VH-VL binders against f1rd40r3617to3795. Designs and how they scored, part 36

Target 1, 179 residues: f1rd40r3617to3795
Amino acid sequence: FNISVQSGYEAISQELCVVTCLKDLTSVVDIKTSSRPAMIGSLTDGSTETFWESGDEDKNKTKSITISCVKGINASYVSVHVDNSRDIGNKVTSMIFLCGKAVEDLCRIKQIDLDSRHMGWVTSELPGGDHHVIKIELKGPENTLRVRQVKVLGWKEGESIKIAGQISASVAQQKNCEA
Below, E stands for the ipSAE of ESMFold2; O stands for the ipSAE of OpenDDE; V2 stands for 0.75 times the mean of E and O plus 0.25 times the DockQ between their complexes.

## First folded at step 21 (VH-VL; framework fv_dusigitumab)

Design a3 (at its last look DockQ between E and O 0.73; V2 from the best seeds 0.78)
Fold by ESMFold2, look of step 21:
Structure a3 (fold): chain C 179 residues (1-179), chain A 119 residues (1-119), chain B 111 residues (1-111)
Amino acid sequence: as target 1 above (179 residues)
Amino acid sequence: QVQLVQSGAEVKKPGASVKVSCKASGYTFTSYDIHWVRQATGQGLEWMGWMNPYSGDTYYAQKFQGRVTMTRNTSISTAYMELSSLRSEDTAVYYCAREGRDYPYFDYWGQGTTVTVSS
Amino acid sequence: QSVLTQPPSVSAAPGQKVTISCSGSSSNIGDKYVHWYQQLPGTAPKLLIYDNNKRPSGIPDRFSGSKSGTSATLGITGLQTGDEADYYCGTWDSSLSAGVVFGGGTKLTVL
């Protein structure tokens, strides 16, 4: 493995190339739910044992989770965890992922149907860094539904990490975002 | 520029009905629910219900169930609220309001329609 | 009797700060977003604060909102005579008859 030669090339090209390391941005984005915002902490606490359950504000309406990024925050992926095997009266059977610069200007980027026993994460890659609003539209067979976690992965402007120096191949594979 | 323009003032007798219109412009009419809120002279705000312009679905405040009907005509971007069996305590200014982003708050309001019910 | 309780009136001099409280319960403010509306004399209400503490475009940052427990607060700094208005809190209430509820309103007088 000739990692030292490639590291030398990368050092020479660092000014012309910027490598952005993706981070968990969930705690620094604004999250809005279509109902019961008091339960938003269950979406972001890092636990799939807690849940947000939709309320009567959006009964008979499409449920949604909307994520807004302030200037300098660039989301690249959004992930949503549901557990239809535990949440048998509050299932999520459809997710639509939308994004754009404003709530009124959203484009659908992914639609997925989930079976009645789905358990796990559903992830959408977000197009380009000019999207500042992400919306997940949620539907299920009941009037209420549950979501157990949301995660946002991306990068902050001004916190890009350049990869530099001489690193072994195994260390480079684990820490390609660190100097 | 979002705008809601309501029909003019009305004077009615007890037992009659009134139908107030609310014409929307500057946005996609079918993408936002329309709510109706009234305010009697010198009183606070009272919510009456909402209507989804896409589907025509409605949700009425319990106090008005059986007397209120909310409808729309999507081809002219217009919402309607009809209140029947009018009583003197229905004398108020009636507002239409657009529901904001994914929650029942009101980001744009019509100018109001005064309805007077007098014997 | 309003489901949400606001003081009937508040007053302060130009340039000063005022706060307007809105007290509710676990079935409304404690569980839901709170919004604030300004109604200038003879006009329709206007959205001032939404989702507890967010300002719509065109609302100056001297208007602020906050929520703690079952109570919400509207803050106005740098008070101007043009701020004389009625102020209403509003939220969703899940008790008795689910729906939107408003406070009784607070009349702000700038002395």
Scores: ipSAE 0.775, ipTM 0.883, lowest interface PAE 1.2, mean pLDDT 87
Fold by OpenDDE, look of step 21:
Structure a3 (fold): chain C 179 residues (1-179), chain A 119 residues (1-119), chain B 111 residues (1-111)
Amino acid sequence: as target 1 above (179 residues)
Amino acid sequence: QVQLVQSGAEVKKPGASVKVSCKASGYTFTSYDIHWVRQATGQGLEWMGWMNPYSGDTYYAQKFQGRVTMTRNTSISTAYMELSSLRSEDTAVYYCAREGRDYPYFDYWGQGTTVTVSS
Amino acid sequence: QSVLTQPPSVSAAPGQKVTISCSGSSSNIGDKYVHWYQQLPGTAPKLLIYDNNKRPSGIPDRFSGSKSGTSATLGITGLQTGDEADYYCGTWDSSLSAGVVFGGGTKLTVL
């Protein structure tokens, strides 16, 4: 699954030829980091040239990025961009995705290990439901690490996201690959 | 409900040591770091350090390095702070506090323990 | 003496609005979350605001927090007699002795 900057398509049913158009919800979610929150803007500015770098607050702890969805916001995917090739001394080697209704009650939904040269997006599908809290726990070999971007894709309540008969699943898939 | 209950008031001589306890309840003790903060009479809050009740790892403010020891007994959900080589300036109310989730703020506090150091 | 600077005292009449400032530097407030604590006379501190502007459960919306640059502000509207207390800002300081730092505290008097 390839995450586009602003939108994505997901085939709901091949039989009914219904495609769901997902939107970038990153600008309407609340983001918290375990350190140096002043750099959160770098996670959502649309540029992989900027980054969030963890600070002293969590130097001996697991680093984390927490995304809270407000009412009416339904997140379907979360994607994190890491560039270990550029971020020497600030590498991410472990990423755990957690999700739940509240910060204190999260379930692990994905875990991935990254090599020391990883560059690119790591994406996790989110379970259905409203008012998700998404937490990404991050670890690396050093006291600090860097994350370049975070994206949240989903849909807003009240908006039409289903497209029937306008595009085929193959076309939708192609658009995702081109994004 | 979350509660932190501290030991009673202490009176010590200069040069002695004091050990304050903080019993936690209402939550999983090993899931939250415990911090210690003191407050001299009529003065502000002074951070002393923190202890991870799961691993036992500690981090002390430089001012207290070499004199403070933070420990825990997980079986009874109790954190301890021991301060040695006491001096009159150590006279204060000592608080244990639970660190909130995912960032160092203190969401729950003990009632405080008064430690008086006098000759 | 405190790393963060607060006014020593503020006062206002019931029903009015007051603000308490907390000034720091780039090594603390500049890139950290700021938290506020209320300490009623003879009691332990209580968390009032965390992560710049979030209220714990049980804290009324009369209390608000904000942060800009190297300064933070606590706002209290509809002042009540029960709000008379000491207020402390706190955050993390990135120095050689990294750790939690507090402001000197502000005594709020309700006239």
Scores: ipSAE 0.825, ipTM 0.894, lowest interface PAE 0.7, mean pLDDT 92
ESMFold2 (binder alone), look of step 21: mean pLDDT 93; pTM 0.948

Design a4 (at its last fold request DockQ between E and O 0.74; V2 from the best seeds 0.84)
Fold by OpenDDE, fold request of step 24:
Structure a4 (fold): chain C 179 residues (1-179), chain A 119 residues (1-119), chain B 111 residues (1-111)
Amino acid sequence: as target 1 above (179 residues)
Amino acid sequence: QVQLVQSGAEVKKPGASVKVSCKASGYTFTRYDIHWVRQATGQGLEWMGWMNPYSGDTYYAQKFQGRVTMTRNTSISTAYMELSSLRSEDTAVYYCAREGFDYPYFDYWGQGTTVTVSS
Amino acid sequence: QSVLTQPPSVSAAPGQKVTISCSGSSSNIGDKYVHWYQQLPGTAPKLLIYDNNKRPSGIPDRFSGSKSGTSATLGITGLQTGDEADYYCGTWDSSLSAGVVFGGGTKLTVL
């Protein structure tokens, strides 16, 4: 799975446009979980066949995944993959996305309810700025739940994210919506 | 600054109950779980359980199930731990502690309350 | 007795480096975050390290934490007389009686 997010584009012609292409920053952020941190590697290994499963540490509590961006890293989107169809007894039915500059001062930016059959990526746009802390609060009907992948998209300071592409504006928009 | 201030020392007879208070200040009381840990003289730390000040939910160590009750009064940001059917082995310093950010580590501790159980 | 195993005592001279080990199992250290607490004589415990290797504000970089497999280690460099204390590792254990568990504690003596 490859997410290509175009934050913006300027159409020059029918076949040539300049697009802003975000980078996968998942490997350069710090990830913390509310339980079973030994399984964090499964969240970022690029496979939906592996998973993080919450443990006893957060039994009867809200489960969470916290992402901390280092200096120079600007997160634009966070995406979470769940598979409730496969993870029977470990379903996720609610996701709350929070962000801020410090863990003590987070603001809720998005809330999504998932049905019992949901399979796929849930994505939240993040406000602009540096030094973001992103927290995903997760709830389900059981004591434990599973998350398959987490992905952070954004840009690094000093790197150009503008690229020239030979695609129409309509195609670019469609690809962005499908991502 | 974050502070946890506990009630004073207690002396109890075997079979009695003791209720220790822990007043929190310097932060939003309902946002962090409160844990209780005890330490017998010259011994190590022993975890007793946690209480969520917002919901009132609790989880107790199996050893104390049926004897311990953790409660709170949110209006005065105070947590309580009551231990019943006291025995000599319950003689210890009892600590309240605040759970840290999104994991059960203890970032702030009360000063401790000495509970002595003697006939 | 304790779920986590620590050496009962360690000692070193001022300025030296000391390490305190904490051994557990797959149901605790192997799967969970490990934390360290310092307890000066006659005082309440104080958080020293959390989430394996993170320092709270106010804790000097002389203190460090690490974890590998089912074992954790606290490192103290540039040992000072004020470091003489009891040190406890702690984590969560996912046994039949799930909950927070501590090591037996290590008494650090500065020679």
Scores: ipSAE 0.905, ipTM 0.945, lowest interface PAE 0.5, mean pLDDT 93
Fold by ESMFold2, fold request of step 24:
Structure a4 (fold): chain C 179 residues (1-179), chain A 119 residues (1-119), chain B 111 residues (1-111)
Amino acid sequence: as target 1 above (179 residues)
Amino acid sequence: QVQLVQSGAEVKKPGASVKVSCKASGYTFTRYDIHWVRQATGQGLEWMGWMNPYSGDTYYAQKFQGRVTMTRNTSISTAYMELSSLRSEDTAVYYCAREGFDYPYFDYWGQGTTVTVSS
Amino acid sequence: QSVLTQPPSVSAAPGQKVTISCSGSSSNIGDKYVHWYQQLPGTAPKLLIYDNNKRPSGIPDRFSGSKSGTSATLGITGLQTGDEADYYCGTWDSSLSAGVVFGGGTKLTVL
């Protein structure tokens, strides 16, 4: 088929490939909870039948989940699954998302209020840049609360991934240049 | 940078009270809970409880419930621990300690205050 | 009497490797983060390891922490004379009297 073609720029294609590929990075980030860290596996096991329930370490305190990324790991989205319809005595009614270069530099990026029957994912897009720490502050009407999953989407530096859009544009340029 | 400076040594008689101060500097005082930990001579560490400088909320170890009071004055970034009805077994070095990031571990400690309880 | 059990002492020569154990239960080490503190003679404790295996800034990587089941371990490699101190594990315990608990301490002697 015939299309209008612009000559290629390899460096731009490589950078676009990195920023357009979103992977599930949950298994390669460090996750800290404000209580009961032994239950962190329930946040990352891909099941909404398990949960992390806050403990007595953070009773009467704001509960939190903190995600730390080593160099080369770039988070773009963080998502949290809660089920206030099942977790009646452990509801989450407020979430605040923060990010920064270190725990000392955290700035709030999103605040969400959830109704008492909310069930599903709550997602925050993360700003670009060299942020290494994401904190989710959680509040509810009870002394304990439950979160059923966490997901982190983003990209890992140094990995090359073929992208259909980039390959398609490169193939179109190559075919036109050859013809 | 972060510093916790405690009040000086005290000698008390059984049945008296003691109040130890802990002045914080180098960080935002209201951002981090303050814990109190004591250590008898040649012995291990014993946790006494925590106090939230922002709200004034407290949580006391069961052993000290009813005898300990933890307070603060935010205008001078100072935490206080008062222990009443002193006994000879309360003789110890008393430390204030700052809670770390979002979990009760202690990333900075005061120099300690020796409290001696004897007749 | 400590909820967490540590050996009362360990010793080794400079340059050697030592480990210090901390044994607890499902209501503490099995469920919670474990931390380690170093107390040099006549001084306040100092944080050495937090959240099982993390080092605060300024702690050399010859200090390490690990946790398995209801036990935690502090490792020290390249032992130096200046490491002679008391070492305490600490964690949160959720049993009947919830709160922070410490091990009884381990005196490290550098021969």
Scores: ipSAE 0.831, ipTM 0.908, lowest interface PAE 0.9, mean pLDDT 88
ESMFold2, look of step 21: ipSAE 0.814; ipTM 0.908
ESMFold2 (binder alone), look of step 21: mean pLDDT 93; pTM 0.951
OpenDDE, look of step 21: ipSAE 0.866; ipTM 0.921
ESMFold2, fold request of step 24: ipSAE 0.814, 0.826; ipTM 0.904, 0.910
ESMFold2 (binder alone), fold request of step 24: mean pLDDT 93, 93, 93; pTM 0.945, 0.947, 0.948
OpenDDE, fold request of step 24: ipSAE 0.904, 0.898; ipTM 0.946, 0.945

Design a5 (at its last look DockQ between E and O 0.76; V2 from the best seeds 0.82)
Fold by OpenDDE, look of step 21:
Structure a5 (fold): chain C 179 residues (1-179), chain A 119 residues (1-119), chain B 111 residues (1-111)
Amino acid sequence: as target 1 above (179 residues)
Amino acid sequence: QVQLVQSGAEVKKPGASVKVSCKASGYTFTSYDIHWVRQATGQGLEWMGWMNPYSGDTYYAQKFQGRVTMTRNTSISTAYMELSSLRSEDTAVYYCAREGYDYPYFDYWGQGTTVTVSS
Amino acid sequence: QSVLTQPPSVSAAPGQKVTISCSGSSSNIGDKYVHWYQQLPGTAPKLLIYDNYKRPSGIPDRFSGSKSGTSATLGITGLQTGDEADYYCGTWDSSLSAGVVFGGGTKLTVL
C-alpha cells in the first residue's frame, strides 16, 4: 500500500523541522455499506484480492461506503482501491467523497471519474476540523459494483505524532559539502 | 421533529380501490425514500414497496405488483399508496415509513391507516 | 410463513433479562443488516435497533442487538412493564422477490 508510506508524513513547520506521522486508523473506525455488509471485512483485510460487491439492497440506488470516526479519531485521508480491469460487470466509474459531522449534513469534498480500466487507489484528503463521518458514493454502468480496499489515515488524540523532521535534500547536500 | 401523518380509516367493497396518503414534516421530504408496510389484524408486518420522493421511482413487492401504485406530491410533502382490486385479505392497517440512512431500515412511521374490505 | 423466524412469545419478570432470537438464511440475515422494531399495543412500530446493533436516539442502552451468522438477537436488560410489546426483526432478502422481510414477531409479556 503505497499511499500509507507517501502520505504518512506532513510537515508542520519547516523552521522547527517537525513532521507528523499519520497512522492507519482503518481498524478503529466503523464502516457501513449500502449493501452486503457481510463483505465489509474484505474492504479492510489488507488484500486487493478480496472485495466488497454491492447487492440487491442498493440495486437501483447509489452505492455507498460510510466511515464513522469515534471520538478522538481524526481522519486526514481516505483511500479506496478499485480494479475495473478485474471486476468486469462490476465497474466503478464515479466516486464522490463527502464528509461532515453527521450523516445528514455531509459536504462534497471530491469527485472523480474513473475509466473502465482503472486499477489502483483513489485518495481524498479530508478537510481539517471535527469531521466524524466520511461517505464515499459509488456509481457504475452495471447494477452492481466492486470495491477492493478502504484505508483511513490520520491520528489519534492523545498520541504524539510528531517526529523529527527530515532535512531537505539541499540542506543535506550542504552538510556533505561542508564535511 | 420528524412526523408522518396518514389519512383516515377507509371502508371499501371488494373490487374497489383505496388511496392512502402520508404527509411528511420535520425534514426534507425529497431526501428520504418512503416505504409502505401493512399489518393485518393480529398478524405480522408485511412490506409492500418503496418510492423515491425525488425521482418518483418505485419498487414493489412481487405480491402487490399490478395492484399497487405509489406516488407523491412534493409540493405538499405527501406520499400516496393506492391499492386496487381490493379483497377481504387486504383488510389491514397500512403504514408509511421513512427509510433511514443508506440502508432500508425504517426510522419513522406513520400512525397507520385502517383499511377494511367487506361486502 | 415469515421469511425470518422468531419465537412467538417470551416472558420474564421485571428487572430480568430477555433475549429474542431472529433466524434467517444466507440470503437475508447472513448477508444483510438486521433491524428491530418495537410495537406497543395499538400503536405503530418504532425503530429499536438498526444496522445489527445501533440504537436510535432515545432508545436506552437496556436494548441491545447482535448478529452472528444467519441469526440475530435482541437483548433487553432491566425489563420494565412498559417493555411489554411485540418485537419484529427485519432485513433485506435477496431472493427472487428481493425486498424487505420481517420476522413473525415476538410477544413479550412482563410477568
Scores: ipSAE 0.877, ipTM 0.925, lowest interface PAE 0.6, mean pLDDT 92
Fold by ESMFold2, look of step 21:
Structure a5 (fold): chain C 179 residues (1-179), chain A 119 residues (1-119), chain B 111 residues (1-111)
Amino acid sequence: as target 1 above (179 residues)
Amino acid sequence: QVQLVQSGAEVKKPGASVKVSCKASGYTFTSYDIHWVRQATGQGLEWMGWMNPYSGDTYYAQKFQGRVTMTRNTSISTAYMELSSLRSEDTAVYYCAREGYDYPYFDYWGQGTTVTVSS
Amino acid sequence: QSVLTQPPSVSAAPGQKVTISCSGSSSNIGDKYVHWYQQLPGTAPKLLIYDNYKRPSGIPDRFSGSKSGTSATLGITGLQTGDEADYYCGTWDSSLSAGVVFGGGTKLTVL
């Protein structure tokens, strides 16, 4: 969750900063996996002790998790949790994050290599604009791989928190949240 | 507009081979796997395998392993399925089909090629 | 005979609703996405539903899909005579020889 404020010369007028009420939207987006979709619940149950493990329908193919947002959902971040220290035979060593308006329009936004002991979240900030689809491409050295959690953070249209006040460290705010 | 256009009907004797073509248009041929599915008269659908047009990689259903070969020519956007050692049970309509997004479902199908194996 | 079991036929009057079932196992429907195909007489199959419930563009929302446990269901409301066809479920099966499997098909008659 990030808040930023602007500072400068003595204010001739006060600037209002609109901050996003960042929420966990994972339960309201569509999640598709390239294999074993019955295990999607392990990606979204809030536990890093459960996992999705890729299956034989994507054997010898790129493994993927695809997130689709319905109108009114604004995803700001996507996070993926892997634990190569526990998932010894199912490691993830490469992630590519893509987004776009449709699966045919995906553009790469982040590419990261993970070491063989990586444990934790990998987060991609999503660019602003009209994107409805987020894809995570996954690779590892074994025939199968595991992902422990996926999380989508953002807001629903009509949600905002308006912070009224001085540009300096002192802030007065008017809370406006639509849920 | 996505289209898959297959070669014409064939009549073969037992023991021969048949090679069916599937010409793709309206999309990037190398970006989507091609599957082959057959259907005997009055029967259901039977999956035969897939081929990746970019790499040439294949995966065959176990029933057809050793008798089927799936290939392509990317310069003419054409996939091929060859079935050897034909027998009367191979009489069917053979379809090519394009794999959909990141899962083996079939979003576009060819018109079918009738192969008749008769003594 | 098929790995996935469908009723051989179903019928209903124009304007009514019909459902078509597809019964499988934990190695297929219970673990995998289910898809539905429509085959009009003398034509190739056409994708109707993918990933359990999603509709490709051009498929009206009177067609719906759902899945529970090891079974899937295709629903069709507002039946039209043009809906007379064979309907197949399809999915991936991870049992002995992994690959795509289809149901035996269901012939829909609109009386």
Scores: ipSAE 0.818, ipTM 0.902, lowest interface PAE 1.0, mean pLDDT 87
ESMFold2 (binder alone), look of step 21: mean pLDDT 93; pTM 0.951

Design a6 (at its last look DockQ between E and O 0.72; V2 from the best seeds 0.81)
Fold by ESMFold2, look of step 21:
Structure a6 (fold): chain C 179 residues (1-179), chain A 119 residues (1-119), chain B 111 residues (1-111)
Amino acid sequence: as target 1 above (179 residues)
Amino acid sequence: QVQLVQSGAEVKKPGASVKVSCKASGYTFTSYDIHWVRQATGQGLEWMGWMNPYSGETYYAQKFQGRVTMTRNTSISTAYMELSSLRSEDTAVYYCAREGYDYPYFDYWGQGTTVTVSS
Amino acid sequence: QSVLTQPPSVSAAPGQKVTISCSGSSSNIGDKYVHWYQQLPGTAPKLLIYDNNKRPSGIPDRFSGSKSGTSATLGITGLQTGDEADYYCGTWDSSLSAGVVFGGGTKLTVL
């Protein structure tokens, strides 16, 4: 917001104040794995008790999860859940997040090393806009590794986000969209 | 844009070796694995293995272990497949193929190299 | 005897529909992506369908792929005489010596 926006809307006052939050878009993106795609449902089922486990088609190769967003899907964050405390023989010790408009034009946006006892979500913020391809490269000490969940947070293009004039500073509202 | 251009036909005697080349253009050669696939006359496709042009790492199908060698020269974007101890049943068209995005499917193929073993 | 089983031939008239099946097992089609290749007479194979049902650029939407359980299907509608070719399914197999496997091929004749 800037002062010019507030002064313009004060000339024509409105009582509407809309606060929006990011939505879980995981079910509307395309997900590809470097191996065992039959287990992709375990990445998106909302459970950290299920897992995708890499197979032998990517043994001795870089393991990856690639997320493709169609036009109108504005992914803001991608999160990956790993549990090295349970997945003792299938640990993930490194993640590299890449993003671009096509698989040929990916660039690194985050690189992180994980402790051998790491348990939880690893999140990367994504560049603005829509129609992104997101790649997560994964490494671990064994020939196979496990990922427990993937989430994509963002918003769908075309949704209206209204910004109304000021109603009261003491009643400003903020909604949380993720618990 | 992407092209894989293979060396010409070869006629070999049993027990000899053959080395087929595959020159890549139109993409970053080291970013995609190269696979080799052969096809005997009137028959289906038979996978022989893959080679990672970045590292030089290889993986050979069990049938060809000990007889096949896959190499590359990154400065000229060229992959090679050498098959030794040739037999008449090795008579086939040999293809190089580029692995697709992060999975072993083949989005571009060379034109094929006919290798004939015998007379 | 191929790891992936395809009918050896299928035929149909121009304009008709045809399907080509590819039957495998839990160590391949049941667990992995399936791809389809078209081989026109005297030419190298060409990618037709990848990752079960995706079409590369330049492949018309009358070609489609699907997968259920341990079987995959290539569908072709609006048959043209130029579709006369051999069609191969391919996938990764995780049995004894893991690697790429192909079906035996299906010759499509457009009458």
Scores: ipSAE 0.812, ipTM 0.901, lowest interface PAE 1.0, mean pLDDT 87
Fold by OpenDDE, look of step 21:
Structure a6 (fold): chain C 179 residues (1-179), chain A 119 residues (1-119), chain B 111 residues (1-111)
Amino acid sequence: as target 1 above (179 residues)
Amino acid sequence: QVQLVQSGAEVKKPGASVKVSCKASGYTFTSYDIHWVRQATGQGLEWMGWMNPYSGETYYAQKFQGRVTMTRNTSISTAYMELSSLRSEDTAVYYCAREGYDYPYFDYWGQGTTVTVSS
Amino acid sequence: QSVLTQPPSVSAAPGQKVTISCSGSSSNIGDKYVHWYQQLPGTAPKLLIYDNNKRPSGIPDRFSGSKSGTSATLGITGLQTGDEADYYCGTWDSSLSAGVVFGGGTKLTVL
């Protein structure tokens, strides 16, 4: 699954040729970081040239980015971009994705170790449901680390996201590959 | 409900040590860091340091390094703060406080322990 | 003395709006979350606002927080007699080894 800046496609049923078009919800979710919140804007500015760098608040702790979905917002995917090749001294070597209805009750849904030279997006599928809290726990070999972008894809209640008979599965797949 | 209950008032001589306890309840003790903050009479809040109740890891304000020791007993969900080489300037109300989730704010406080240092 | 600067006192009549400022620097408020604590006379501090503008459960919407640059502001609307207390801002300071710092506190008097 490839994350695009604006949208993604998911096949719901091949029998009915129904495709779900997911939207970028990053601008409508609340984002919190374990340190240096003033840099949160860099996570959502659409540029991998900027970054969030963890600070002293969590220098001896696990770093984290927490995404809270408001009512009517349904997140389906979360994607995090890191560039360990550029961020020497600020590398991310471990990512844990957690999800739940409240920050106090999160379940681990994905864990991934990253190469010391990893550059690119790490994506996790989210369970269905409303009012998700998504937490990404980050670790690296140094006291600080950098994250370049965060994206949230999903759908908003009241909006039609199902497209029937307009896009074949092959076309949808192609669009995902081009994203 | 979350509660932090501290030990009673202490009166100490200069040069002595004081150990204040903070018993936590209503939540998983080992899941939240405990901070200590003091307040001299008529003065503001002064941060002393924090302790991770799971690992026992501590981090003290520079002002108190060498004199303060923060510990815990997980079996009874109790945190301790010991301050040695007491001075008159250490006369204050001492608070334990729970760190909130994923950032250093204090969402719950103990009732405070008055420590008086006098000759 | 305090790393963060607050006015020593503010006052207003019941029903009015008051603001309490908290001034810092780039090493603290500039890039950190700011929190506010209320301390009623003779009691322990209580969390009032966290993460610049979030209210814990039980805190009425009369209380609000905001942050801009190296300054934070606590707003209280519909002032009540029960709001008479000391208010402290707090945050993390990167220039200090240990981090947590508080303002000097502001005494709010309800006239």
Scores: ipSAE 0.869, ipTM 0.921, lowest interface PAE 0.6, mean pLDDT 92
ESMFold2 (binder alone), look of step 21: mean pLDDT 93; pTM 0.951

